# VHH binders against q9lxz3: the designs that were tried, part 47

Target 1, 367 residues: q9lxz3
Amino acid sequence: MVTRRRSKKKKKTKRKKQSSKEKEKYQTFINLPCDLLQLVISRLPLKDNIRASAVCKTWHEACVSLRVIHTSPWLIYFSKTDDSYELYDPSMQKNCNLHFPELSGFRVCYSKDGWLLMYNPNSYQLLFFNPFTRDCVPMPTLWMAYDQRMAFSCAPTSTSCLLFTVTSVTWNYITIKTYFANAKEWKTSVFKNRLQRNFNTFEQIVFSNGVFYCLTNTGCLALFDPSLNYWNVLPGRPPKRPGSNGCFMTEHQGEIFLIYMYRHMNPTVLKLDLTSFEWAERKTLGGLTIYASALSSESRAEQQKQSGIWNCLCLSVFHGFKRTCIYYKVDEESEVCFKWKKQNPYENIWIMPPLNLIDLPLFDHRI
Key: E = the ipSAE of ESMFold2; O = the ipSAE of OpenDDE; V2 = 0.75 times the mean of E and O plus 0.25 times the DockQ between their complexes.

## First folded at step 25 (VHH; framework vhh_7z1x_3)

Design r3 (at its last look DockQ between E and O 0.07; V2 from the best seeds 0.00; counts 0 for: pae E 15.1 > 2, placed apart)
Fold by ESMFold2, look of step 25:
Structure r3 (fold): chain B 367 residues (1-367), chain A 121 residues (1-121)
Amino acid sequence: as target 1 above (367 residues)
Amino acid sequence: QVQLVETGGGLVQPGGSLRLSCTASGFTFSSYYMNWVRQAPGKGLEWLSGITGEGGRTSYAKSVKGRFTISRDNAKNTLYLQMNSLQPDDTAVYFCARESGTWDEYSFDYWGQGTQVTVSS
């Protein structure tokens, strides 16, 4: 723990000499080979990564890139008994309980980019919530069916943020509603239903490469391209029916992954071939770590092995018997379990903390 | 409060088929894993099959895999067991069971009354 920060006495001449020495020191480091630089930066704690990013353009870009990759997702759970939520950092095994009564009655619809999309089924209120900054961004109301999924393309602080949902599926038609930031109202679009069966529910939605990919309860994959206002059903089906109890879909660098769990079987990872739209099983993650939850999944490539969480599936459920948060290594067909709260694991959601987490008032521990 | 009611049992010839139904009430059906369990005369309970809350995953005991199919219709609060290629050894009382909501325990907290299935020529 750092006590109170001490002010430093500064003199004009002494500052100029120290500043010159600091510039000379920084210039000495700018010629490090890229591999050595990445190694050095990857071993830094977050606060030193932030300091190192101020050295030069090359260090800045390396620090920021590694900072995002190095920073692991946290788990969030909203209490059902009071107006609190809990954040848990599995990499440091530390949790924070926070109180936010303005969210009473809300449930989570989707998680992406450190934001939660929250919905109150009694008032039809919709808002974005950032649990780290506690910022809220209200959205126009919309009625949602109980099993209806809603997703968004990026943080609501971006002028490009787009909300997307499928509101109805009939024998002949699919109705889609979208909301673009600063629009007056929800936009409704109707398309011919090209699904294998005319009644389907969408179990998983991810945004990748400018489009929403939607997986149905029957394994059909559809896409919606908002820039073209275009809807189509893609070929290809997973070998088994995906489901909500261990069916997760995520994106990494344009690649789409599906993870599902069955009693009596280890978790299965599938990767979508974006050319043929066929699903292929993966027997290895190739250094990728996937953090899976029901409403969103996070991914990381070849992270530092700092907390022992790398190259694995981080799951909130195991083998259909509901275990909280396990790490499963696909290559070794092995698991490492830890305990989190004794609650429904489908309500534990992975969320990315902001890069400036330690400087936020909520997490300033100097007092 | 919580209620599970099995129907569809009866007498069938070897090689025949039956479909069992279990109607649920008093809880949010789609939130719970559901299971089928049977008890043959003079024997203990045998777990047969389970299905996740949204129906996306199923599991089967080795004794029934390939012959029995579990399914659910969450709009009708109903669990099903399609039983094909029935054998005399399948003669039993069949129960539907709700999987416990406690995460530290693997147990069934609510059971139906059972429905008799008899396979005999």
Scores: ipSAE 0.000, ipTM 0.153, lowest interface PAE 15.1, mean pLDDT 73
Fold by OpenDDE, look of step 25:
Structure r3 (fold): chain B 367 residues (1-367), chain A 121 residues (1-121)
Amino acid sequence: as target 1 above (367 residues)
Amino acid sequence: QVQLVETGGGLVQPGGSLRLSCTASGFTFSSYYMNWVRQAPGKGLEWLSGITGEGGRTSYAKSVKGRFTISRDNAKNTLYLQMNSLQPDDTAVYFCARESGTWDEYSFDYWGQGTQVTVSS
């Protein structure tokens, strides 16, 4: 009885070592940490930022986040030869050319809250213009003298927007015109002239806390309260004569500052005491950056040294054929820059850019 | 007619001092920024110092800072330049110049005839 031992051939199942092809995680730029992504995107021009925003959601978010808060004013240069406008961002030191054929024949009068007040001396047309959106808000016509200054209180999108100008100064009377947004006509008010000299022109106008402050070429400060229809000349005089030097007036958070430019000297900054109406010299700007132009000046309290433009007076200059800005430190023994020259007041103006750069018409999204 | 007349120039030894005066007439002196400029032999005009109309602020070229002092007496219609620690390189004709109302470099509408300053041992 031969017991046939069935030799169970153990089939050694060769476990195919699946070579774990290490998926070389192609670190696609898509997987960059947000901080690194933002760093990279921050180096892109706006056009490329927009393109980058189309890559993925993460990139979009990063791109949009970086498009935010140009806190610094831009400088607009107005061409005399062509209806071209040059925008300069001092923070990025970038230039952009804009064309506004609709503004042919217009000159700038004032700038505030991202809007330009534009005037056509041939047609006497006035309009608000937003260079970033190309929005136009027309208003009733007004004849303006070449040296006549005009200001407005806030963006014309607000119903509280008020335009102000002095149309006539005679020996006996001052004539003021105001225009409320959406009004049918200009309001005219006449006041007794209390200015000491007969031939005063207003060179600087700023609005603060419901009041227009008007500085004359002789250094007299007047105020107009539209709510009260009240006009007054303040007794205080700046310690220095504004006449032959560059003079800029600006408002910041209810405070009024006056900047005097002296040849071969650092700028002098004065602050108005609203109680005594006396001007006091400030040795420091207290962290304030003032962007000064003949027609209007912008001020910013910057907490961070973003662009090196910090705690200084910023002015437009021509360096050769290049339009740029210079910075004067008030609190530092800085070398006096002799390169600054008085410019045509209508040649340039500071403007607040929109918070979102996407709103810039310069970026034809159609490409 | 606007006139500026400089006086006080002369010969001085190195390390010495001079005080220049400029008498103004024919305009409201206190209303104008005033300057001292010099011209050395064979050299161009060099701005030295400036003073505001009321005398509240002064400015100096690097070459003279700490040595020269500009001042004015508006009651006397006179501009001054106190020059201390004079050096041979300070030898020049010194001019009083009225600043023009324009914001151009070296924009002077009136200047004096100048006064000679010679610094020599």
Scores: ipSAE 0.021, ipTM 0.329, lowest interface PAE 6.2, mean pLDDT 82
ESMFold2 (binder alone), look of step 25: mean pLDDT 88; pTM 0.891

Design r4 (at its last read DockQ between E and O 0.05; V2 from the best seeds 0.00; counts 0 for: pae E 9.9 > 2, placed apart)
Fold by ESMFold2, look of step 25:
Structure r4 (fold): chain B 367 residues (1-367), chain A 122 residues (1-122)
Amino acid sequence: as target 1 above (367 residues)
Amino acid sequence: QVQLVETGGGLVQPGGSLRLSCTASGFTFSDYYMNWVRQAPGKGLEWLSGITGEGGRTSYAKSVKGRFTISRDNAKNTLYLQMNSLQPDDTAVYFCARESGTWTTEYEFDYWGQGTQVTVSS
């Protein structure tokens, strides 16, 4: 890996210029007793932990054993102009450009568990792509309408992975297509349309507790239970905020959150009561950080301000005539954390990187 | 067919006031958040103010907060901008804009009026 090779090479060059006194001091630091090394490492942020793990085997073992569990999601920016991909790591406040020629002609549909679901509208090809390993898992073709959303339940490496989409909504019927991992073909199911309006689109889909929750453009919440092949519209709707308000829906440990996003105004956060199916406004996230985009969301619990982004909403939105990443404290003024300087992106999406970052092909900058 | 028509622009002296109006048709006005945007000569677009469909929440750019007031009358399908303490730097074409419901695109606003000229000069 280029980053690891550069760090190791730089370290070796410095050693050959050290005096005997400096060499003895450096060797003493390397040979710290395990308990003292653990204390020093436990104070490091993730970036410094990863770099320290390249020092020697003893440090590597200590760094990995003490590594902070809650790494930040990354924001992937998809360029429309040169088929490039920009990754932004908010914990390191750094970005880099990458090129994935295997994704030429594809657009992103959904993200979960470190995987992207990609769709080619010309060939009707679907595939899962892991940008950290560059692994691809092709899926059977499916024609998708322009405004059709698709989601999946978990990583495609699991035998439990299920793809879900609503293909059509008519006055009387809703048609759902699902695909279970390694199945022969797509399954089509038709249900009575219980939505109040004669036309609805689904804006947000999340998977939680074995069920797909689907939010319509009119604020109706529906569910699909794949184990029962069951569809219904849930009671209780959030207070409607009229206008072209956008929304995000996310899940954390079985809890469902809805975010009414207003351009140039603070968002409203609601939590679903899973017993009454009523929505309650939240004035705090209780240490939860939500990273949301139009196509997917990620969530993370932090007990303290370790990454500089905690207990807030991190949203990738179009604001001030630019695509931006803005974080909001629920009951405080917003703060811009990143503005895209490039020409209008095709799409932005959050994705959770794997715990062991330094040895992955994505961090090898040699092409 | 969605239409937005601005009126109330004109020439005013520094320190003066104007009220702009925007009449909406072709959609359910109260369902949409509405905004004012301006473009000064030789400059890019500047968002000024926004208001929710029911009128209960408003927001302002720092450059106009305290001087400009956005409001709406949903019974008359009309959006307003009261502009006070006008200065020469406020000279611009002022647009009424309907907020887009799609946050995935570059278009914050999906329909615009043709604009009304405001000129602040002695």
Scores: ipSAE 0.035, ipTM 0.462, lowest interface PAE 6.3, mean pLDDT 73
Fold by OpenDDE, look of step 25:
Structure r4 (fold): chain B 367 residues (1-367), chain A 122 residues (1-122)
Amino acid sequence: as target 1 above (367 residues)
Amino acid sequence: QVQLVETGGGLVQPGGSLRLSCTASGFTFSDYYMNWVRQAPGKGLEWLSGITGEGGRTSYAKSVKGRFTISRDNAKNTLYLQMNSLQPDDTAVYFCARESGTWTTEYEFDYWGQGTQVTVSS
């Protein structure tokens, strides 16, 4: 009985070596660190930024974040011959021409919070104008002298927006007019003139913490508190005022700065002590960049050293037939800005662009 | 009427010194930036030095820096230029000039003196 031992053929299960195809992690641009992504996107024109924003959520966020591009003011040049406006972005060193036929015959009076105050000397019309949206907010008419300065407190979209001007200075009295947003009429206030007898004109007006500060051509500083309907002349005088060829006054976070320009020497920067009402000379702007124009000046604390523009005074200048800007470093022994010349106050002004540049008609390639 | 009158010019040897004066009248002297300018024979006008109204700040051209000193006495309505280490190349008519305080698009001098001759020669 030969017991046939059935040899169980061990089926060698060929373990298919799944070749771990190393998923070549296609380093898709999708996985770029946010900082690198932003760096790349920052190099894209707006059109391409918009396109890039459609790629994915991360790209969208990065693109939108960069569309908050320019915290830096733009310079507007006003043509004398036509209704054309030239916008200059100093950060990008780009120019754009705009046409506003609706502003024919108007001159600029002031700029703040992305709005222009415009005045027509023929019709006595005043309006707020947003050059980026073309929005217009009219107000009651007012006759203004050529050298009369006007300022407003904030954007006219705010109900707290207040316009301020001095309409008359006599030996005995100062007449102030104010206009609240949506008011029907100008409010007139008359105060005793406490200015020195050699008073000529107001040159600079800024609003800070509910108060209008008014600088005279003689260096006197006056203040108007609308809430209190109070006018006062401060006792302090800025030093080194005599001999200046120009001055700019600006406000930043409650601080008031005054810059005196000279033909053959570096500017003097002064800061007002609001407690003592004394002016102190500053050797540094403390990280501020001041964009100065005759009617209004903007100040920005630039956190991003990206533009190399830090602690600088930015001024409009002519280079040949081209309008541009110069940057003066206040804390450096820089060469005297010999290239700076006093300009017609109404020919240019700094303006804050909107945070979202996408909304700028300038970039609407559909037109 | 605004008037500026320069004095103090003359003949001096190389290495010598002169002090120029400019007397101002007809305006509030302390309110204006004042300048010294010169014109050498056959050359254009050259700005030399400037001083603020109160005299708190001064500036100099490279050509005269370290040698010339501008000053003013507002009580006397007088501008000064102390010139030391004079050289033949400093030979020129020296003018006192008032800086314009008007809203003009260009910096200009609105008033000039008649000038005073300075000659540096051995």
Scores: ipSAE 0.023, ipTM 0.437, lowest interface PAE 4.9, mean pLDDT 83
ESMFold2 (binder alone), look of step 25: mean pLDDT 87; pTM 0.878
ESMFold2, fold request of step 26: ipSAE 0.006, 0.011, 0.000; ipTM 0.361, 0.458, 0.234
ESMFold2 (binder alone), fold request of step 26: mean pLDDT 87, 87, 87; pTM 0.878, 0.881, 0.880
OpenDDE, fold request of step 26: ipSAE 0.014, 0.018, 0.000; ipTM 0.348, 0.384, 0.237
ESMFold2, last read: ipSAE 0.000, 0.000, 0.005; ipTM 0.282, 0.336, 0.349
ESMFold2 (binder alone), last read: mean pLDDT 86, 86, 86; pTM 0.878, 0.875, 0.877
OpenDDE, last read: ipSAE 0.000, 0.000, 0.014; ipTM 0.238, 0.292, 0.308

Design r5 (at its last fold request DockQ between E and O 0.09; V2 from the best seeds 0.00; counts 0 for: pae E 12.1 > 2, placed apart)
Fold by OpenDDE, look of step 25:
Structure r5 (fold): chain B 367 residues (1-367), chain A 122 residues (1-122)
Amino acid sequence: as target 1 above (367 residues)
Amino acid sequence: QVQLVETGGGLVQPGGSLRLSCTASGFTFSDYYMNWVRQAPGKGLEWLSGITGEGGKTTYAKSVKGRFTISRDNAKNTLYLQMNSLQPDDTAVYFCARESGTWYDEYSFDSWGQGTQVTVSS
């Protein structure tokens, strides 16, 4: 009785090792941290920003948030007869009249970051004024000469805001006064006068990278470093005293430009070499638009040729009875405007409007 | 004291040439934009030409462009106007004028010479 042991063939079920397709996590740029996304988008020209905004909702939001409507500076005209201010937007060619009775008797000294520095020669009062919000920030009084220039480093809303002025130039000494935001008093510093003995007045002051650059009427450039309490006169002079009818100095991203105006010639643009401290003539503004006024000048890198105002110098002019601005193209043979006259420095100034113009009570037609 | 002295004027025939000179003193000549202007009898002042302090740039009125040349020698404190192809209409007193370096001056020119007479007549 041969018991046939049925050999149970164990069917080895070949478990097909499902090859874990490494889901190559296509790290879609969709998952970029918002800060990195904004950083990247901030570097895009507007055209590319617009394109990028079509990618996804997150990108759209980031793009829109960064669409710094490079608002062109506005021109403020100061009436001599009344406390009226005229705002002019060159981009829209719109005028708006404003009244600031609180500024009665004040004259403008400087403009930066959307703020005006205002001075009352009768009371010696200084204040920061935002024409868009009507905010006022007072500071200690200071006597100022009519031709004395003053500048500040940034908006007074910043604790780092510093005011700077030269109060006295004698044969031997220069006296500088500085005021830090929220300080109780002006700081006075005295330095040896190293300026050449010619009746030097300071005509232009700009702040860049922690330093005040001061241009004299003779073309000498002096530097004041507040952090170091250091004053120096640079050896470099603009190569040619063109005998200009006026000059403007402006700062853009650490670069310093000097524009000489002529009555019968196109403007000359100089750029300061910060290494050699020499001025080099430029044939182009490199895409910059400079909004120039006697007390302060604004610069914008306009990427979009939208307004045709690219690589040009914008100046306030009186055309008949109308206040307007003219644009000098630096790279083109612009027609010399023989009608350009040096204006009273206190009659007009460029100011940066707020980014959110929509919220400006100025446009509330409901009043 | 600032002084400007024009010389070189005279009588010339139509088609002729003259060279005017203006000698400057009492200031740093190279620091100033200099101009030539003229005044014809019974007419107002006419601007003719300008030159930057270092002489690097020049400009001309349409009326004299191509005929007149402004130049300067800063070492000699002298401004020049070379006038070619002179016409009767160029008859005038010619002045050198310094532009004001100060923005306070409503006047484009702060200093003038006495002028030199140029007469173009056959």
Scores: ipSAE 0.022, ipTM 0.357, lowest interface PAE 6.1, mean pLDDT 82
Fold by ESMFold2, fold request of step 26:
Structure r5 (fold): chain B 367 residues (1-367), chain A 122 residues (1-122)
Amino acid sequence: as target 1 above (367 residues)
Amino acid sequence: QVQLVETGGGLVQPGGSLRLSCTASGFTFSDYYMNWVRQAPGKGLEWLSGITGEGGKTTYAKSVKGRFTISRDNAKNTLYLQMNSLQPDDTAVYFCARESGTWYDEYSFDSWGQGTQVTVSS
């Protein structure tokens, strides 16, 4: 019988077996030399690797031996109405709901190295929280204004961890507060305000190679070097189109990317030249995937392009009343038809899980 | 009350030049970034160029870089766009726009002029 979907006669026939042609092709595929089989299998995404492992014993052994688990950042959602939190793992397409009563009244500030920095605006408490281990590291209290941003350099288990925020911007001065792990108190530093006067809030902060890069709502980039106690406004204003409704900034292996988002237009992708401090527009994400959230974003390099998850912007969505994410490829051939709107900055954030995730008590190990 | 008025548009032959002006009133002009934006017939808005309040930094869209020059005279409260090597696809209404200075505004531009028509035809 005809094995192709295009046959009109299929509508009136009983179920069919695979044709002799399909059986012959499977036999040829199964009998590939080992080195050719390894090359094919090494290019499969995890999903396809798992499916291929069911073909035969030889394929099963090859697929398992070459299997690479693609660890991705997780998206965490914060409920306003109770202590429930929803985590979504895009790589396994799993959601789990957790309760963290210790975070009652807290909002998220920043995520890095598997840790959340959390702030309670009623008590002025700051703490680091690891949602995977439930470890909690309190920090000294600090009053923060609404929409004031705070970031940190690395995991709070390191003696190198430092917290950074801009507490006030006046006509003449900018006030910065920093806190090093295990210090007695916050350090306050005051610098001349070198920003243009209509640039008075910061919307993105990343830490890279020992310094904080701070982007204002109007596109000025400032640098704070804590080892030198040095503040400066860098040259070069990133170009953006009218109607930008938000941006994401991230660091990957010392490189800094900035993405401006628009309604019904391709995002503007920019890379900072660390020698000249000029922004260069890019047509792609340089092979990266950017997991975008308002307060901080995560990035991953995909070593193998076979997964189809490379050069992508990953955004949160609702699908069937469940929280998930969707990938959009950012290249010359893509056109973004997505209606972008400004995110609630405290609704969600990306976080990197630890490498030993399967052994943690949050998950059933029977999979 | 904020007001922006564009002048200097008109008909020009391909390869020609025009200089657009935008006179500002009702605000401290030097405190604001200013921009030029155009809309070709039947098309959306296209950002062209921006300039800082003190005039020290300029930016350009790739489509006009090298042909157009933005400048400002803060003593005269006037924004300029010098357009050289004009082509028929530069035909559009040209707007000056004041860039919003607040991070929480929904829009990048909070004030616009009425626009001036530029037509490149032979």
Scores: ipSAE 0.006, ipTM 0.140, lowest interface PAE 12.1, mean pLDDT 74
ESMFold2, look of step 25: ipSAE 0.000; ipTM 0.174
ESMFold2 (binder alone), look of step 25: mean pLDDT 85; pTM 0.867
ESMFold2, fold request of step 26: ipSAE 0.000, 0.000; ipTM 0.272, 0.219
ESMFold2 (binder alone), fold request of step 26: mean pLDDT 85, 85, 85; pTM 0.861, 0.860, 0.859
OpenDDE, fold request of step 26: ipSAE 0.000, 0.006, 0.014; ipTM 0.255, 0.287, 0.296

